# Designs tried in a protein design chat: VH-VL binders against b7j9k3. Part 48

Target 1, 255 residues: b7j9k3
Amino acid sequence: MTTEPGDRAWVLHHYPYGDTSLIVELFTRTQGRLGVLAKGARRARSALARIEAGRPLWVRWLGRGELPVLAQAEELGPFLPLNPLQNLSLFYVNELLLRLTQRRDPFPDLFQVYEETIDALCSEPGEGWYLRRFERRLLENLGWAPDLAHCAECGRSPDAASSEHWLYQAAHGVFCRAHAPDAAVAIEAAALVWLRGAMQTRSMPVWNSSLRRCLEQELLVHLGGRPLESRRLLTAYLRRTQPAMTIQKREEHSE
Below, E stands for the ipSAE of ESMFold2; O stands for the ipSAE of OpenDDE; V2 stands for 0.75 times the mean of E and O plus 0.25 times the DockQ between their complexes.

## First folded at step 23 (VH-VL; framework fv_tislelizumab)

Design y4 (at its last look DockQ between E and O 0.10; V2 from the best seeds 0.00; counts 0 for: pae O 8.7 > 2, placed apart)
Fold by ESMFold2, look of step 23:
Order: sequence, then structure tokens, then C-alpha cells
Structure y4 (fold): chain C 255 residues (1-255), chain A 121 residues (1-121), chain B 107 residues (1-107)
Amino acid sequence: as target 1 above (255 residues)
Amino acid sequence: QVQLQESGPGLVKPSETLSLTCTVSGGSISDYYWHWIRQPPGKGLEWIGVIYYEGSTYYNPSLKSRVTISKDTSKNQVSLKLSSVTAADTAVYYCARVDYEGSYLEYFDYWGQGTTVTVSS
Amino acid sequence: DIVMTQSPDSLAVSLGERATINCKSSQYVSDYVAWYQQKPGQPPKLLINYASNRFSGVPDRFSGSGYGTDFTLTISSLQAEDVAVYYCQQYWSTPYTFGQGTKLEIK
């Protein structure tokens, strides 16, 4: 087999294989997810870089079968230790990719979003806007994101300046209040407009709780009703350390 | 200190409309969205519906054909009408609020005292 | 509709002992669960939101746990004033639904 060109990649997951090797799930810029056999990667004198999640690599592999052999792995950039929240956030983002994408299915735009998400989680305090953005962009790239620009019944558009609430129904889209379906939840018009844009702020959006519920419901549809273990762990950590009442309280910061 | 006072007739005849009012003092109803919840004798709680701060409503599908929730900001009142009542509508009726803090979440942090409605011939 | 099923329907626990009340949802509700205490002749009082977050002013002996479909309210050392009916409630999706209640008594 011809040697493949090198590629930028991130480790999503790995596990031991034999005494000295790893099986590694990579997210690569040009090939999407790729499972590789990293021979001898656990050996102290390995020619391969230390293979860990959250560590960018330049990789080369041999073979076009289901489990090519990792021929080269070089570290890119410095290692930055992650605190517990950052590790759980990374675990969550990686598990979403592992559960919702297929191997050898390229998503260059999602790869860029993934890198931006890792950068943001390393530089932002607490759980930030970047997880909501990743969730939405993942759905968009996979073709599962609902149209948030129009009521599913009448085509009316949300107005971010309006105090009007909208209804969100996973798998079915958004509805103005005149066309509210059964089994839906309220969401702010501003939150819907934010999800259509760049999805960046200097602080967590005030409507983050509405976003979390709606995005979790949408992702659950595509996870076949089987939630992620990483989401459970991340949520438990956040409730213990950063309760849902971290958004701006009315009495503390009224305007 | 916010206080909620439900009021209305204690006895309603079958097929008639029950009408209840929740009067709010010590705060503005504009800062919250309001729910009605009922509790049949010896049974659990049933969510009836909500009125949002901008005046739109959303009702439990099991009751939506018979229920109307409204509010009057000038009187600081929230109202419930339930039409065509039967014995199954006998319950304690509560108004409850959710503190709108920039996000819609429906745990009920403050409840009125409740008012008993009996539907009997 | 998401059905919330509590167990037991009633229990009796000695003063100072641990009381445990379970709530199971018929569907996944993440941690969007609240717990309420209702004493005779009084409205319900919020104890817990998000399955585990103790609401302001609630004594430390009350705690909640759970995620997904299985939830627990625990009173670590029962006091006489804790005699009440306890309800769980989901706010994952409309209609919002409550458990049937658990009556807690002193043994």
C-alpha cells in the first residue's frame, strides 16, 4: 500500500491492545474518524508520541482496511493539563463524535469546530457557550439540525428583540405560540437567533438552561434514546460545583 | 414578601364553569409566569397550564378544551376558568409561580394557599 | 405523558433514622426533577430542583440524587416536623407531571 499523506488529528478514545499497543480512535482533518492500531505505543521507547485525548497529533497510517496501522504520530503544540471540568467536557465532546459519526466520513467544518471547542474549553472558566455551539454545529454537520428560522406551521420568524417565547419540540422544530404543539418546551426567541449565528459571547447566555434542555432533547433523538455516560458525569459535576442558578438572578442584577 | 391568595366559589354544580382568581400582593405578576395546579382529594398533583409573562397560554392536553387562563396586570391577578365540570374536577386548586430568571424552567418555587372546589349536584 | 411513579406509597421511619423515597420516570428526563414536601393543610414546598440541588432555606438533612429515570429523596435524620407527603415532579417536557406522593410517618 502507498504511504498515506500525513494529517492533523485528535485522539477521541484509546484502549490497550496486547502488552504494548493501543487501539486508537482518531478524529482527522481529511478522513473524519479513523480507528488505528498503534503498535508499541505504550512502550517507554516508543517512536510514537504519547497518545492521549486532548492532544493534537500529526499522524500517518498504513493500509486502507478497517484498522490501519499508525505509522507515525508526532505531538503538535504544548500539553496543557486539564482540570476536572475540562476533562469531563472533553470526554463529552469526544463521546458525541464516537456515538454520532461513522469512520471514514469526512467533516472538515466539524473538525474546525472541534478544534475551536477544545481551544475554548482550555481558555474559558466553567461550562461555557462552546458546548452549546458544539452541540448545534454537530447537528448541522450531520444534517439533523432543525430549521430555527421559521415556525414549522406558519413560517413566522423569531425576533431576538421580542420577549415572546417560542416552543421547541425535538425532531419537529420550533413553533410560534399560535401553533404550539403538545409535548413541547418553551425557549426564548433570542436563544433561537443565537443558535443560528456565531454562538459566541463573553459570558454564558442568560437562556443557557433553555438551550441545554432543547439541545439535549434533540441529541437524544439521534442517540436512540440512550444518553451518554459522559453527559451524566458532566451534569453531576456541574450540579455539585456550578448549580443551574449560576445564570443572572433577577434580584441580584436587576435592570 | 410575595403573597398569593386564591379565591372563588367552593361549590360548583356539574356542567357549570368554575372560575378562580389568584390575587398577588407584595410583587408584580409581570416578573413571573404563572401556573395552575390541582390536587384531587387524597391524590397527587396535576398540572393544568401556564400563562407566560407576555400573556400567551399553554395547557395540559387533557384539559385544554375546557380551560382558560388569563391575567390582569393592572389588578395583579391571574384567573382560571374550567368549563363543563364534573365530579372528577373536585380538587384543591393552587396558583403557583416560576421565577423567570432569563430562562424557562418549570419547578414551582412558590405556591398559593389553595382553594377547595367541590363539584356536586 | 411522562409518568412519575413513587415508591413506597407510604413509609414509617423512627425519629433520627434515614428515610428514603424513590421516584421513577417512564421516560428519560435527564435531571429535570423537583421534589416537594406537603404538610397537612398547607401547599407544597419546593425542596430540591435539578434532582440534587437543595433549594434555599431547606435543611441539610434533605438531599436528592438521580439521573435519567431513577431518582431518590433522602432525609438523613428524620425529625418530627418532617411528617408530610412528598412528591417528585418532572419538568423535562410538557405536560409537567407529578408522582402520586409518598406519605412519611414516624414509626
Scores: ipSAE 0.753, ipTM 0.865, lowest interface PAE 1.1, mean pLDDT 86
Fold by OpenDDE, look of step 23:
Structure y4 (fold): chain C 255 residues (1-255), chain A 121 residues (1-121), chain B 107 residues (1-107)
Amino acid sequence: as target 1 above (255 residues)
Amino acid sequence: QVQLQESGPGLVKPSETLSLTCTVSGGSISDYYWHWIRQPPGKGLEWIGVIYYEGSTYYNPSLKSRVTISKDTSKNQVSLKLSSVTAADTAVYYCARVDYEGSYLEYFDYWGQGTTVTVSS
Amino acid sequence: DIVMTQSPDSLAVSLGERATINCKSSQYVSDYVAWYQQKPGQPPKLLINYASNRFSGVPDRFSGSGYGTDFTLTISSLQAEDVAVYYCQQYWSTPYTFGQGTKLEIK
């Protein structure tokens, strides 16, 4: 059996396989989402028993097919204790990858964004801009991101210096006010400029609602109408831990 | 809980500059957008302008030439200056904060109690 | 500027009855409309945002509806404490603009 080259990987999810093994869903730099069979991982004292989400690994695998055998897994960093909110955010990002990507479809750019997202999650807990960045980059890498630079009707571009709203319509892109469709999510011009840019800096907090609404709508198109479990859990958590907020705010804070 | 309190002279002479201060307690003015809104006696509400968390400002075009909004982070205060006042500028002046999870253009969830300014000779 | 026009200017409703206030925008504003309640000597209090979202702490009898240019605030069963002036506001574009207000009284 030829050993595949090693790769940097993150654990997205794992579930039991037989009495002693795990199927592990990995997100790798060169292979994209990769499912592996971790034999013996459920055994007592297994070195693989510490496979957890949010920890980077160096992995090697053997075999050809949908589920190669995990031959090596080396931890590349320490375990970082995450609070419940951070864990739920990680779960959300991982669930998006699990639901929207196919195995063996590499996205090196998205992989970097994923790592940066985890880093931001740890360094800036409670913020949401890095989640919006991840969502947009995910859509872009999958080829599903609408054009945000031009009105779909007239080709006019949003200006970051403008104080006007634009209209975001899932799968169609953006419209200026003059060409506003009947059903769309309003979003600030400056927020659109941020969203189509490098997104290396935090978005303005005042854009949080608009950005969340737009990206949620876009993602829903591709999720087949099936809600994310992570969002459900996050919403439930926030309802318990945060002061009474508007219904809209509570629903939007599920990310 | 965040509290907003407007302060300034209750009386200003015509052609002079109206200066008001909004003092914020129970929270930082950082990372929020702060607005000024006024209400003439017995009339509706008029939006004056906004200062964003990064310091940029936007004013009502009807008042743009006369209005200056600024903030002092060290004092946790937002200020309004309105020059060349006339009787038409007599109003209750409110400072307001937008909802944190709102949008770039906002509704207002936190209001001061307002301060009355009368323009009279 | 976007003009917000409320109707009626004044409304008298019996206790326990439904009160309806309308607001029309001169331009398309999506659902970026808020409703405020203002009592004498007090600042406006936010009741509804995004046309139909009720704030926490706001009684269930208050509801908002509308999209585009036509908006409505409804009080399903008027209470004595609901006597106030109500304002709609658009935050679709600057300058932000308010309706002229509707004075709600008990009949």
Scores: ipSAE 0.013, ipTM 0.499, lowest interface PAE 8.7, mean pLDDT 88
ESMFold2 (binder alone), look of step 23: mean pLDDT 88; pTM 0.904

Design y5 (at its last read DockQ between E and O 0.57; V2 from the best seeds 0.80)
Fold by OpenDDE, fold request of step 24:
Structure y5 (fold): chain C 255 residues (1-255), chain A 121 residues (1-121), chain B 107 residues (1-107)
Amino acid sequence: as target 1 above (255 residues)
Amino acid sequence: QVQLQESGPGLVKPSETLSLTCTVSGGSISDYYWHWIRQPPGKGLEWIGVIYYEGSTYYNPSLKSRVTISKDTSKNQVSLKLSSVTAADTAVYYCARVDYERSYLEYFDYWGQGTTVTVSS
Amino acid sequence: DIVMTQSPDSLAVSLGERATINCKSSQYVSDYVAWYQQKPGQPPKLLINYASNRFSGVPDRFSGSGYGTDFTLTISSLQAEDVAVYYCQQYWSTPYTFGQGTKLEIK
């Protein structure tokens, strides 16, 4: 049994296997999502006991089957404790990968985006732009991202300078006002330009709702209409901790 | 204090065009999204359409062919036109506000008092 | 269109008791649901947004819950002034749609 050369990996999820082992879902740079059998990982003194989501590992595995045996796992970098919001965000990102990617399908670019997302999650907790970025990049890497540069009917391009509102329809893309579908999410042209770009900067807060809905609807198509529990939990947490106080305050002053 | 006041003819004949106006006071119409919603007697609410701050309009598909929403910033008014009216268009018509600067959410925080429109011969 | 179905159509509750109104969407709408109160001769008044967020000025006895397709408006202790018709609304996608309404009366 030949040991693979090793890879940088993140733990997405793990669950018990037998009395002493774990099955660990990894997201790796070169192999994509990889399921491994971590033998003895549940033992009290196991070096593998620190296998947790949100920490990068160097891993080596034995075998080329569906569940190769984890031969080596080394922690890369210090453990950074995550707060509840960060954990929920990570849980959400990980669940997306678990639900939408296939094992042994490498996405090196997406892997980089994943790491950048985690970095942003740690440095800018409470922001949502990096999640939107990840969602879009995931869709792009999977070949499911609709064209945001052209009206699906006439080919007209959104002009950010116009502040025109377009309509986003999951699975179909964007539509100008002349070709409005029966059901869609309204989204400002500038938000579309941001979304189809590099997304290296924060999105405008005013775009948050439309961007969230657009991307969630798009992802939901590929999730077979089965929404993510992590999304529900994250949403609930955000609503509790980040209420629409600013909006309410403004309304009170306007009255 | 923001106030919305709908105004209209009260009575419209079948096949004619219903014209309504929503006059806004206490704020600029340019700072919000404006929606028209109607409520037939004893029934629920039906969304008619929206005009966004830059002028984009979108309508309920059920009414799209007959509806036109516009705004006049100089008068601080939003207008609704509904052509080829029938008895089914009898309703209380409301204009409603949505803040786009802070939320961009399509829930309606402010409503006019509504104006009753009866379609009858 | 996304259909919002409320239940029950009418509800009679004693003063001080809990009133519960349900709203079901025909498809997933996340938490993009609002609740309105409408009294006779008045326009709807926004009570809840984000399915569970009380709007400014809304009494604490009003609460919203739900996510996905099932939503609930609860009045923990019914007051006389709460007699009204209540509507749920989704703003997940156009066209925005409302429930058929629930008439709440005092028993």
Scores: ipSAE 0.918, ipTM 0.954, lowest interface PAE 0.5, mean pLDDT 93
Fold by ESMFold2, last read:
Structure y5 (fold): chain C 255 residues (1-255), chain A 121 residues (1-121), chain B 107 residues (1-107)
Amino acid sequence: as target 1 above (255 residues)
Amino acid sequence: QVQLQESGPGLVKPSETLSLTCTVSGGSISDYYWHWIRQPPGKGLEWIGVIYYEGSTYYNPSLKSRVTISKDTSKNQVSLKLSSVTAADTAVYYCARVDYERSYLEYFDYWGQGTTVTVSS
Amino acid sequence: DIVMTQSPDSLAVSLGERATINCKSSQYVSDYVAWYQQKPGQPPKLLINYASNRFSGVPDRFSGSGYGTDFTLTISSLQAEDVAVYYCQQYWSTPYTFGQGTKLEIK
């Protein structure tokens, strides 16, 4: 059995196996997702580092089959200090990878975005731009991201300065108002332009609410219509902990 | 207080075009997106379509070949036309507004009183 | 089109008791569901948005819950003024659609 060279990895998920072991799903820099058996990982005297989500590890494994044995796991950094909302956000990002990627399918650019997402998540406790960026980059890396630069019918481009809305149709792309298809939802042109750029606006504009819906619709196409438990939990937390209602203008008085 | 006043013919003959207006007082139609929603007698609600603040429209596919929504900013009015009507178009017709500050999330917090249109020979 | 199916079609509840109305979508709609109350001769009134968010000015006896395809409106202590027809509505995708309504009466 060939021992693989070491690799940088993050824990996506784990669960108990037998009395002292774990089955662990890793996201690795060079090999993509990898399921491993962490023998004895729950023993007090384990030679393996503590296996938890949100911690970078240096890992080695034995075997090339479906469930290689984790031979080495060493910490590359401290525990990530996450509050409950940040933990739910991490669970969401991890579940997206678990559901939408294949084992042993490398995505180095996505791995870098994942690490940037964890860094941003630690700095910002709320739902922010980094989740929208991760969602978009995931779709791009998997080859599922629609062309946002051109109306799918006529090729017209969105203009961020325009007040004109666009139509978003999951699996089919974006459309100018002249070519509005059935079963689409409105979105601001500025949101479409933002998704084509750096996606690092920490003060999310009002169009974020339409953007969240459009990205969720696109992801759901590839989830086979079956939603993520992490999204349900994250959404419930956000609704419970946010004191503000949906933005609304106060009732206007007459002249 | 901002008020929505719907008006229309009340009675329309089959195959004619019904025309409704929603007149807004105490505010500007340019601050909102405007929807039309109808309710046949003893039935549920049906979304007809929307006009956005920049003037573009989007319609329920079931009606889009017959419906036109427009606005007149000088009269502060939003209008609905539905052509080639039949008895199935008998309903209470509502205008509803949506604040553009919540993006394009279409739940309806402000409705007009409604106007009844009956299609009868 | 996404079909919103309410149950029951009609419901009779004693004053002060709990009323529960269910709504099921034919497809996933996340939490993009609103609930409305419509009294005779009046337009609908928004009660709940985002499935669970009580809208401003709505009494706290009204609550909503649900996610994905299954949604519930609850009135914790029925009052006489709550006699109405109740509708759910999805705003996940166009055309936006409403449930067929649930008529709530005093038992």
Scores: ipSAE 0.832, ipTM 0.906, lowest interface PAE 0.7, mean pLDDT 87
ESMFold2, look of step 23: ipSAE 0.722; ipTM 0.849
ESMFold2 (binder alone), look of step 23: mean pLDDT 89; pTM 0.904
OpenDDE, look of step 23: ipSAE 0.855; ipTM 0.915
ESMFold2, fold request of step 24: ipSAE 0.734, 0.789, 0.751; ipTM 0.862, 0.882, 0.876
ESMFold2 (binder alone), fold request of step 24: mean pLDDT 88, 88, 89; pTM 0.896, 0.894, 0.915
OpenDDE, fold request of step 24: ipSAE 0.918, 0.918; ipTM 0.954, 0.954
ESMFold2, last read: ipSAE 0.772, 0.767; ipTM 0.876, 0.879
ESMFold2 (binder alone), last read: mean pLDDT 88, 88, 89; pTM 0.895, 0.885, 0.915
OpenDDE, last read: ipSAE 0.917, 0.917, 0.917; ipTM 0.954, 0.954, 0.954

Design y6 (at its last read DockQ between E and O 0.60; V2 from the best seeds 0.78)
Fold by ESMFold2, fold request of step 24:
Structure y6 (fold): chain C 255 residues (1-255), chain A 121 residues (1-121), chain B 107 residues (1-107)
Amino acid sequence: as target 1 above (255 residues)
Amino acid sequence: QVQLQESGPGLVKPSETLSLTCTVSGGSISSYYVHWIRQPPGKGLEWIGVIYYEGSTYYNPSLRSRVTISKDTSKNQVSLKLSSVTAADTAVYYCARVDYERSYLEYFDYWGQGTTVTVSS
Amino acid sequence: DIVMTQSPDSLAVSLGERATINCKSSQYVSDYVAWYQQKPGQPPKLLINYASNRFSGVPDRFSGSGYGTDFTLTISSLQAEDVAVYYCQQYWSTPYTFGQGTKLEIK
């Protein structure tokens, strides 16, 4: 049996197997997604660290089949306990990976993006720009990111300084207003420029609602029109608890 | 009470151009996306199109060849022109706003009172 | 175009009772659905955005729910002032479209 070197990994999902074991989906630094059998992981004296999402692990596995045995799992660091929004955000990010990647398909750059996203969701108090960044980087790493630099018809480029709105059509790219397609949504030129850049900001952009809608539509294309349960739950939570994300008008009778 | 007010002729002859004005008060049209929406008698609502605060437009494909929306920022007004009208264009016409500074999407939080346009010989 | 289909076309509900209006989209619209109330001779008034978010100034008896393609508007205890036509509307993609309306009456 080939000795597999240790690897840094994150738990995406797990479910019970027998009385004391788990089947675990890992996202590993060097091998991409990996399904493993965590024998005895639910025992009181397990030699494996507790298998849970949101905690980095050092893992080693044995076997050459589709479901190798998890031989070692050691905690590489604590994260602070996640609040409900952070847990739902993590569930969403993990479900995206589970639905859009294949086992044993390495994505080292995406692994780095995943870690940056986990760090941001732990350090930022609400749903924010870091989920939009993850969504865009995911599309880029999978080769599905649309060209946001040029109108799909005429090649004209958005300019963040212009205040101009553009039209976004999932699966088809962006259009200047002169080439408006029949079905699309408006998005700010500044949002398109932001999506092309580093996407590093400490304040929620005013165009975040437009970003959320456009990125959801783009991801849905690649999900085969089958939306994510995690997205439904996260969205429901946000609407109930974070009205600032939906921005409310002032009363008509202001003084 | 009213921040948007539609005005224009109530009767338009077939094949002519319907022309309406939406006057905005209690704010600047530079803070709003102004939409036009119509409601035929006893029917549901139909979105016509939008003018963005920078002056660009986007129209319902069903009306695109016949509709023009424009604005006059000095008068705080948005206009709608619909050419080659028929009896099917008889409706109450509303202007409505989306407050882009509050990052609203296209749910219309303020509507004008509406103006009835009848297309008849 | 995304078709929004409401049911029923009309309903009659006793004062103080629960009224429920359904709206179904012809395709997935996430939660980008709004609900409007329209009384005779008046423009529509926004009640709900994002399928479930009660808009400012709307009484607590109004609530919305749904996600994807199936949406409901509920009035938990009907008041006489709630007699109106109610419309759902999607803002997932252009053209933005409305349901055909549901007329709510006192039984």
Scores: ipSAE 0.806, ipTM 0.887, lowest interface PAE 0.8, mean pLDDT 86
Fold by OpenDDE, fold request of step 24:
Structure y6 (fold): chain C 255 residues (1-255), chain A 121 residues (1-121), chain B 107 residues (1-107)
Amino acid sequence: as target 1 above (255 residues)
Amino acid sequence: QVQLQESGPGLVKPSETLSLTCTVSGGSISSYYVHWIRQPPGKGLEWIGVIYYEGSTYYNPSLRSRVTISKDTSKNQVSLKLSSVTAADTAVYYCARVDYERSYLEYFDYWGQGTTVTVSS
Amino acid sequence: DIVMTQSPDSLAVSLGERATINCKSSQYVSDYVAWYQQKPGQPPKLLINYASNRFSGVPDRFSGSGYGTDFTLTISSLQAEDVAVYYCQQYWSTPYTFGQGTKLEIK
């Protein structure tokens, strides 16, 4: 068995395998999503017992098969306890990767975005902009992101300064007022400009609902029309924990 | 308190153009999305279209070719025009608002009282 | 268009009893569903948004639930003033569409 050089990785998900082992889904910088067999990880004194989501690892593995054996897992940072909202947000992001990426398909840029997303959800819990950023970057990296710079019919470009509302249609892109499709989500031009840009700054809260709908609809196309349970859980949590009087205001600031 | 009030002719002849006005008080239409919804007698609700705070308009595809929504900010009014009317256009017509500052979503928290329009010869 | 289908079309419930109205969307709409109450000669009144959030001023006996395609409006203890037609509405995508309505009466 050839020893791989190792990689920076995050745990997306793990599940029991036999009495003492785990199968671990990793998101790695250079290998993309990687499934590994963590032998003995379920043992009480195992060094691998610390494998968990939300913590960066240095990992090495043995073998080139579908499930190489995890040879090394070293924590690259401290454990950060997450609150329920943060955990659900992480769960959602991880499920997107699990459902939409293929193993051994590297996305170094997306990996960076993933780390930035985790940082953001830790520092700004309850905000939605970093999830929208991740969703868009995921779609872009997968080659599924529609063009947001041009009306799909006439090629006209959204102008952020105009505050004009455009229509987003999943799988097709954006449409100007003159070429409105039969079904779409209304979204401000400035929001489209933000979404097609670097997204290094927080989006305006008033865009959150439209951005969320646009991206969720787009993702649903690629999810085969099967929505994520994590999204449902996250949504349910937000609805339960936010007071009714503040929900409308918070909605513009929420995921 | 925001109030909306629909006004216009209660009777329109077939093939003519229905014209209605929604007058908004207690707030500025420049901060609202104003929607038009209609309800035929004894039936459900049908979304007609919307004008956004900056003036963009979008219409129900089923009515798109016949509908025009516009606004007059100086009067704080939104107008609906529906051309080539038939008996099927007989309904109570409502204008409803969405507060952009509160929500970008298109649920309707405030409605006008509605105005009845009958299409008849 | 997204079709919203309510059930039942009409419902008779005794005072103080629970009333349940269902709404199904023809496709996934997340929690972007609103419920309205309409009394004769009046415009619809918003009761619930985001499938489960009571709007300001709405009595606690009204509650909404659901996600995806199946939604429910519940009145825990029917009051005389609750006699009305109730509508669900999706605002997931244009054109925004309503259910056909459910007429709620006192048994």
Scores: ipSAE 0.921, ipTM 0.956, lowest interface PAE 0.5, mean pLDDT 93
ESMFold2, look of step 23: ipSAE 0.787; ipTM 0.875
ESMFold2 (binder alone), look of step 23: mean pLDDT 89; pTM 0.909
OpenDDE, look of step 23: ipSAE 0.875; ipTM 0.926
ESMFold2, fold request of step 24: ipSAE 0.760, 0.783; ipTM 0.868, 0.878
ESMFold2 (binder alone), fold request of step 24: mean pLDDT 88, 88, 89; pTM 0.906, 0.908, 0.909
OpenDDE, fold request of step 24: ipSAE 0.919, 0.921; ipTM 0.956, 0.957
ESMFold2, last read: ipSAE 0.708, 0.775, 0.753; ipTM 0.843, 0.871, 0.867
ESMFold2 (binder alone), last read: mean pLDDT 88, 86, 89; pTM 0.904, 0.887, 0.910
OpenDDE, last read: ipSAE 0.920, 0.919, 0.920; ipTM 0.956, 0.956, 0.956

